VHH binders against MCM-like protein MJ0961. Designs and how they scored, part 35

Target 1, 362 residues: MCM-like protein MJ0961, of Methanocaldococcus jannaschii (q58371r317to678)
Amino acid sequence: RNEELIETLNELGRKKNIIDILSNYLISQIKGYELVKKAIFLQQIKGAFKFLPDGTPLRRDSHILLITDPGIGKSTMLRRIARLFPQNAYASVTTATGGGLTAIVTREATEIGDGWVVKPGVFVRANEGTACIDELTVDKNVMKYILEAMESQTIHVNKGGINVKLPARCAVLAACNPKRGRFDRNLTVIEQIDIPAPLLSRFDLIFPLMDKPNRKSDEEIAEHILNTHIETATKDYKILGAIDIDGITVDEKLLKYYIIYARSCAYIEENQDLYLGEFDETKLIMPYLTDKAKKMIKKYYLEMRKLGEGDNPIPITARQLEAIIRIAEMHAKARLSDKVEDVDAEVAISIIDDCLKQVAYD
Short names: E, the ipSAE of ESMFold2; O, the ipSAE of OpenDDE; V2, 0.75 times the mean of E and O plus 0.25 times the DockQ between their complexes.

## First folded at step 21 (VHH; framework vhh_lunsekimig_d3)

Design R3 (from Q2 with T33Q D61K S106T; at its last look DockQ between E and O 0.58; V2 from the best seeds 0.00; counts 0 for: pae E 2.5 > 2, grease 25.4 > 24.2)
Fold by ESMFold2, look of step 21:
Structure R3 (fold): chain B 362 residues (1-362), chain A 121 residues (1-121)
Amino acid sequence: as target 1 above (362 residues)
Amino acid sequence: EVQLVESGGGVVQPGGSLRLSCAASGFTFSDYQLYWYRQAAGIERELIASIDTYGDTNYVKSVKGRFTISRDNSENTMYLQMNSLRAEDTGLYYCATDYYDFLTGTEYDYWGQGTLVTVSS
């Protein structure tokens, strides 16, 4: 609504490396891991709006699992993402119950008498946002509730005269440690994941983040951790510092505006009247997949399917194909484009390819 | 064997204090909403305090500010601290639990046998 703000956002979107810059800004508390940071940033942008005939939104989120050594900063990052928007939420499985993640029904005294009250859990509170789930593997019973929430995207409550379905359509950003607490380089990544196959299959992107104890690397990591703790101890942790992008000062407030602007596709002229008038999500114009981008994605999928025809397992499935398309959509939106072009497909493919190589073959 | 056992009841003068305990065996409190109910002679059992799995508490107006419900999941025990007791607080105090399993739609309800609190003249 601010014409100067919109001009600033559009100028940012035209910067060649804006997504690399903003993803590193958003997730500045860890060093390296540029593809992981980009994937998490794109997760916040969300995919294209798609609807069933009855107006029910279809999946536009991609789910990310981080498997990390201790000390990488995963919990701090998850809390940062959880605080980014009111519709994001955080839970640690260490302190959560099935009800804490989904919903509880409790009886409370009122002025009229007692009655049943439904209190939403993290997945319901994160509806249309991101559920940040820390320490995913510490309780296998809680994993069953997470799986059900991710599969059904609704929480059904039928108790005490209450019969409701609570929407839980959220992206999941989950983190855990390897099975033995730390990666063992004598084992493959897949051998060190203590997650049942049904739940593991719900994650589109699985990233191992290893703390390799090399002397040079250890010094850099120690210095970064010490500098981060000094900054955290001396400043308000809720607010990112500002950066300069070609004369534009970008702080956390402007970053949030940019993400919303991209997420909503408000940068597309045809959508602007919808946001000024009577809003209807089903009428939004979304970036369309160009023929060149389609061909790139199809080619990659078919090539990876061929690799699975010999002695190797199949490295890519239809789920990953759909994830590539969603990530390409996210990338196009993140650069404020009305088209999903070959550059968007290339980034989406690189992210998926990196995940497949690290988990399936390492 | 599933069991809830209240303790800590007794006779107290008006203005006095008691602390009730409820210990669970055969199951763990961590997933359960927990309640204290009170029943005086000739009156229906009344919910007086609740504490949910989020740790949020709720009280009936007559006990607000005087009673405090708490839970210790590591000891599988719930408490009711009752201060500034009045004659109308006399009754049988029950602990109760409630769990709705979202995965199966199954309800679990467990009740204790009660502990008597008498605020005497």
Scores: ipSAE 0.440, ipTM 0.798, lowest interface PAE 2.5, mean pLDDT 83
Fold by OpenDDE, look of step 21:
Structure R3 (fold): chain B 362 residues (1-362), chain A 121 residues (1-121)
Amino acid sequence: as target 1 above (362 residues)
Amino acid sequence: EVQLVESGGGVVQPGGSLRLSCAASGFTFSDYQLYWYRQAAGIERELIASIDTYGDTNYVKSVKGRFTISRDNSENTMYLQMNSLRAEDTGLYYCATDYYDFLTGTEYDYWGQGTLVTVSS
């Protein structure tokens, strides 16, 4: 059974445009936004496990921020991802507190004295998964908690005699509205983001999603919504049903298997035994960065640095370089490759470049 | 400055009811857990009820089923509804919070001045 599954997964990985197809299928509830879906799909694959010489793990998670006009379905996307894996979690800032996002330490009354209890927040619950944070800008007071979690990938608890570090190695998928509720075309995107620069800089990808009336697009969206409603009423979930990819039937279960298969790089022979059992992630072989890909990424980074020598609202730093590398790794893994090639670098650069242009120039 | 101000204490007959309030200021009220303590004469202060940021409540056995702790984040106020009061409930009632400065990693304990509850026939 496992052999057949692996064969099927490998076959899928060889299909043309498999990443595009699966990413669209992942969030089928929403029509369009292919690039965002692709980014989210790659985010679920995660980057490569890498360690510094001292044994410190490098961040393999990519953080995504969606800035959206109302009605685009950002909450639907976040909820879909939050339900994808048990390690994924959802929270809305409207209902979440700082402690709810990180960890709560509370004192409980007992007959023998006061006891302390630690309750994990969203970031801790989402360890090795994705924290989906909705309505990020509704309460600015919680942003500091998010920033800390994103920076340290741990939640430090020092309260009530409890001194512990909780792992919070998670990807962040966050969503918010523009500052005025809707995008103003007369303003730059940056001017309409009500997020402190330190937090904003922690996101690898920032997607401004503007509602632009377009007859064709609107018609397609309308049709999609109507069909979804019809299916819901008839309990025939065709839209969310299985899809056929060149003779392979892909359902939600197979999609999830594919993501995990790619994430763990189980398609590499040396990793197969590890994948079938309890495995030490530190022993997993990851795709290696080829010289060609390295050269391409380096070139792009240097060009971007040169262009940003002025007061740029979004400074190009080494963090951007790392983001490109991570996305390239994710892409390589997503296509079940044992190496990061120029095609992966190209896609990563394209995504980041598109985001930067939208945020900085539009 | 963090401030906690208790009110609602008084004299009540056994079997009666009181509602205590704790008005809070000087910190993000919704982000922190809150506590009610009481101190009877000659006895050390004891935790009797807690409410965390999720709204989950905990009670000491002696008040469970009779007392209800609640919070209104919009008003920065915590409440203690006390029903079926007993003589042994007599004491000074304190509101408290464990304020944790997340940025500095420093923990602070804050207490109100207390409100006196006397249950007597």
Scores: ipSAE 0.173, ipTM 0.661, lowest interface PAE 1.7, mean pLDDT 87
ESMFold2 (binder alone), look of step 21: mean pLDDT 80; pTM 0.784

Design R4 (from Q2 with T53Q D61K S106T; at its last look DockQ between E and O 0.74; V2 from the best seeds 0.00; counts 0 for: pae E 3.4 > 2, grease 25.1 > 24.2)
Fold by ESMFold2, look of step 21:
Structure R4 (fold): chain B 362 residues (1-362), chain A 121 residues (1-121)
Amino acid sequence: as target 1 above (362 residues)
Amino acid sequence: EVQLVESGGGVVQPGGSLRLSCAASGFTFSDYTLYWYRQAAGIERELIASIDQYGDTNYVKSVKGRFTISRDNSENTMYLQMNSLRAEDTGLYYCATDYYDFLTGTEYDYWGQGTLVTVSS
């Protein structure tokens, strides 16, 4: 273990605004949209390890959909997240196939006959990581594969005598443009989303990223496009540099270490021996919901239920409640806390509420 | 209706070349693996080449380095370029695919009618 690194990570975690700083550092390709950046950063932290009484793990990932005007930099951002960790993966629906996203089973020739080979798709390769799916709305047939992967977190292959289940437990970060390529101010955001309701309901967070016209903003957008455009997979016009946080130099390597440190809950003293000895994830101590945090989340959920009884109801179910809890857990971990407190609940609620305001009301 | 139609077969001298085509219709061509099979007299139909949706290819030992499988997804057509042909390459060449509906778990195997290749001096 590097004790100097751990001291640095702990010092960073004590900074009050560290999540805002790190999320902006991670997602430098767009200007503004601090809650969106925070949500994507928290997605990389992941929720707490939890298990049902029968030992079945609960979902710890949140799924995010970005609906953007052109030129915001969505593709660059998705590729940035895909490259963050080896377990993250990128696919564009324009070039993807259903098999390419899930699994392909092929026959391969030998001198005496056929053999069967299973080739893992993007969702299987992104197991325990993040699948970044660009141009989500380009191919309606491909959406069915994405829906199945998100629902089951398992790709079942039953073909040619092969009957296997491939794990695909990953977060999804997806992006698309509005139906007509750009948001129309005369329509609600929901009217401009070309995604069937079953798939849309699988996303915990739906963010519209739209530009409201003004002359200075148009200049800034043009400059952002020119600075962040990627000519090839290996070339960038803008490379993420280091930043200074109260005397600590933070580069991409330290950012990755921070995310891993938070994700693993290694900052909790009781967990440290587990990482040095025989590891059993079911023994990890996770941040727990305080009574104040529970009350805040319950209050907000009940208020959302009341809105669903009125005009223009939004489908509000236990899934949204679970999403708020996961985001609060992510935030507690991201600040290196052993408790999910009311501050974490407040941020989770703020993110969900911002999504609802942008999507439902504009 | 799924259809696979081979063309391009013929008579050629040893050492010569032929290009076979397989025109496909009735399914999402780009989504599935395509195959060439060969059947010579007195021999079971054998898989000789495959190309998956990524464009990755596989060949039986006897044709590796001489045959090239390719696909044009914009034209829904697969090709087999056969160079340095030998007498033992004579046979009926079939285009095939394993159409698989992953969501329902159903599978279909489709075959073309074959195109004859004769290598003779």
Scores: ipSAE 0.292, ipTM 0.744, lowest interface PAE 3.4, mean pLDDT 82
Fold by OpenDDE, look of step 21:
Structure R4 (fold): chain B 362 residues (1-362), chain A 121 residues (1-121)
Amino acid sequence: as target 1 above (362 residues)
Amino acid sequence: EVQLVESGGGVVQPGGSLRLSCAASGFTFSDYTLYWYRQAAGIERELIASIDQYGDTNYVKSVKGRFTISRDNSENTMYLQMNSLRAEDTGLYYCATDYYDFLTGTEYDYWGQGTLVTVSS
């Protein structure tokens, strides 16, 4: 059974445009937004396990921020991702507290005295998964907690005699509205983001999603919504049903297997034995960065740095370089490659470049 | 400055009821767990009830079923509804919070001045 599954997964990985197809299928509830879906799909794959010489793990997670007009379905996207894996979690800032996002330490009354209890928040619960944070800008007071969690990838608890560090290695998928509730076309995107610069800089990808009336697009969206309603009423979930990819039937279960298969790089022969059992992540072979990909990424980074020598609202820093590398790795893994090639670098650069242009120039 | 101010204490007969209030200011009320403590004469202060950020409650066994802790985040106020009061419930009742700065990892404990509850015939 496992051999057949692996064969099927490998075959899928060889299909043309498999990443585009699977990313769209991942969030089938919403029509359009292919690039965002692709980014989210790659985010679920995660980057390569890498360690510094001292054994410190490098961040492999990419953080995504969606800034959206109302009605685009950002909450639907976040909820879909939150339900994808047990390690994924959902929280809305409207209902979440700082402790709820990170960890809560509380005293409980007992017969023998006061006891301390630590309750994991969203970031801790989402360890090795994705924290989906909705309505990020509704309460600015919680942003500091999010920033801390994103920076340290751990939650430090020092309360009531409890001194522990909880792992919180998670990707963040966050969503918010523009500052005025809707995008103003007369303002730059940056001017309409009500997020402190330190927190904003922690996101690898920022997607402004504007609701632009377009007849064709609107018609497609309408048709999609109507069909979804019809299917829901008839209990015929065709839209969310299995899809056929060149004779392979892909359902939600197979999609999840594919993501995990790609994430763990189990398609590499040396990793197969590790994948079937309890495995040490430190022993996993990851795709290596080719010289060609390296050169391409380096060139782009240098060009971007040169362009940003002025007061740019979004400074190009080494963090952007790392973001490109991570996305390239994710893409390589997503196509079940043992190496990061120029095609992966190109896609990563394209995504980041598109985001930067939208945020900085529009 | 963090402030907690208790009110509602008084003298009540056994079997009676009393409602305590704790008005809070100087911190993000909704983000923190709140506590009711009491101290009887000659006895160490004891935790009797807690309510966390999500509204989950905890009670010491001796007050369970008789006391109800609640909070109103819109008013920055915590309450303790005390029913079926007993002589052993007599004491000074304190409101408290554990203020934890998640950025610095520093814990702050804040207490009110207390309100006296006397249960006597």
Scores: ipSAE 0.054, ipTM 0.582, lowest interface PAE 2.0, mean pLDDT 87
ESMFold2 (binder alone), look of step 21: mean pLDDT 80; pTM 0.776

Design R5 (from Q2 with D61K F102W Y110S; at its last look DockQ between E and O 0.46; V2 from the best seeds 0.00; counts 0 for: pae E 12.8 > 2)
Fold by OpenDDE, look of step 21:
Structure R5 (fold): chain B 362 residues (1-362), chain A 121 residues (1-121)
Amino acid sequence: as target 1 above (362 residues)
Amino acid sequence: EVQLVESGGGVVQPGGSLRLSCAASGFTFSDYTLYWYRQAAGIERELIASIDTYGDTNYVKSVKGRFTISRDNSENTMYLQMNSLRAEDTGLYYCATDYYDWLTGSEYDSWGQGTLVTVSS
């Protein structure tokens, strides 16, 4: 059964536009927004496991921020991702507290006296998964906790005699509204983001999603919604319907297997035994960055740095370079490649470039 | 400055009920666990109830089933509904919070002045 599954997954990975197809299928409840879906899909694959010479792991998670007009379905996207894997978690800032996002330490009455209890928050629960944070800008007071979690990938607890570091290695998928509730076309996107610069800079990708009335698009969206409602009324749609990809039936289960298969690079022969047995991520072989891809990424980074020598709302730093590398790695893994090639670099650059242009100029 | 002000104490007969309130100010109320303590004459102060940021509650065994702790984050107020009061429940009741700054790692304990509950025939 496992051999057949692996064969099926490998076959899928060879299909043209497989990443586009699967990313759209992942969030099929919403029509459109292909680039955002692609980014989210890649985020679920995660980057390569890498370690510094001293043994410190490098961040392999990409953080995504969605800034959306009302009615676009951002919450639906976040909830869909939160339900995808047990390691994924959902929280809304309207109902979440700082401790609820990270961890809380409380005193409880016990038979032997007062005791301290540590309860994990969303970021700890989402370790090795994705934290989906909705309505990010509703309460600015909780942003500091999000920033801390995103920076250290750990949560340090020092209270009541408890001194522990909790792992919080998670990707962040966050969503918020523009500052005025809706995008103003007369203002830049950055002017309409009510997020402190330190937190904003931690996101690899920022997607402004504006509601632009378009007859054709609106018609398609309407049709999609209506069809979904009709189907929901008649069928238990708790499960995504299966799709056919060149004779292969892909359901939610197979999609999840594919993501895990790609994430673990189990398509590499040396990793297969690890994947089927005891899973130790530290022993996994990851795709290597080719010279051609490296050159391409370097060139782009240098060009961007040169352009940003002025007062840019979003400064280009080494963080953007790392973001490009991560996304390229994710893309390589998503197509089940043992190499990060120029095609992966190109896609990564394209995504980041598009985000930067939209945020800075549109 | 963190401030906690208790109210609602008084004299009640055994089997009676009281509702205590704790008005809080000077901190983000919703982000912190809140506690009710009591101190009887000649006895050390004891934790009797807590409500955390998730809304989960904890009680000491002696008050479990009789007392209910709750919080209203919109009003920055914590409550203690006390039913089936007993003579042994007599004491000074304190509201408390353990303020913790996650960024600095600093911990602060804050207490109110207390409200007196007397259960007598």
Scores: ipSAE 0.120, ipTM 0.637, lowest interface PAE 1.6, mean pLDDT 86
Fold by ESMFold2, look of step 21:
Structure R5 (fold): chain B 362 residues (1-362), chain A 121 residues (1-121)
Amino acid sequence: as target 1 above (362 residues)
Amino acid sequence: EVQLVESGGGVVQPGGSLRLSCAASGFTFSDYTLYWYRQAAGIERELIASIDTYGDTNYVKSVKGRFTISRDNSENTMYLQMNSLRAEDTGLYYCATDYYDWLTGSEYDSWGQGTLVTVSS
């Protein structure tokens, strides 16, 4: 029953470490990197719905860039996030075109004559979801389409008799390798990023994931080779197994319900009436910043501004402040709270601080 | 500048064959669907065949089984092999593409001179 599901979801939300548990459950392909996993999980929750007075939606998504050594598991993770919801989508820049990312308008010969067909690209298919973009840096011409799609959030098609505006309001989870294919410990992280500054500035979170490789054991190599042959032959897609959380069996289906429940803020009593009637997202009640959380975020921002008064490669700007607020909102929603408290601010600050220290100071 | 240039038209007897060519320049040829259109005198151009980026083809009923569209991505050229030609196949043949660059607004929507095919006894 619906009441039983809601009670289960609310019980999960009461657990103090639920976000750590669910982020590790969702993103098992990467060993370690708990803050990165949390950031990606929170990205799926999304920030608060915000609107200008004229009803224009404001950005609620945070964009994440992973810069990884080969073999970290990034492509597998990106594909899993892409399949999590129908509104998520995957593309590799290696095989993508500008049209494949945005929109393709083609004519097809049919039994009744020719007709125009619009094929939505990745950013359009990922509207209200997440666009997972792999190998971001392999084609610089494609990067300009990605930048414009992220900036405009709308694809306007005006070709033949077709005049449509396709929304492309999505979160971006992107990945690439360092400039030289693998991180070089003799260079700073920022020196190894092969992304033009305009595009790089669109990402709220930039995480270097470095593999400090050692030789794999003969058993590990043999097992990997054997599993690859088995998976290819059977076409068996590995998916999330079930876990037990204090007597609650959590599988992929329940995880999806939890994310949607948190994302929609349906756990807030006042919003439930809105979902029963005519839905107007501008009237949804969102978690609000408590005074304590606000002061914590402000203090961190001002301290980082002082440290960054020099010539830093990634300056501390109002954009970082806005990103901290969005991530704190995501965390409050992920624990089914109607308030953005100091605990949410602390996690958001930890994520941003870890990102900045690895990229700016490493 | 995106450009498509048709060639290979001529006069043939009924039942004869012709091979039309479409040379492309100014865009990444392999990324886009290509089309053949024909236009009889005083009639609006009609789409007759298409070939997508994977090589999958579509034809209108009047030419299916007689015409074969193909592409050579290494030479940036599309072809139309026309066999078993009939009088009603007479007309001006044009090639086209679905090239559209959302970023610049650039598209292919121009028509060249075409290549004339005349089927007569």
Scores: ipSAE 0.000, ipTM 0.322, lowest interface PAE 12.8, mean pLDDT 80
ESMFold2 (binder alone), look of step 21: mean pLDDT 77; pTM 0.763

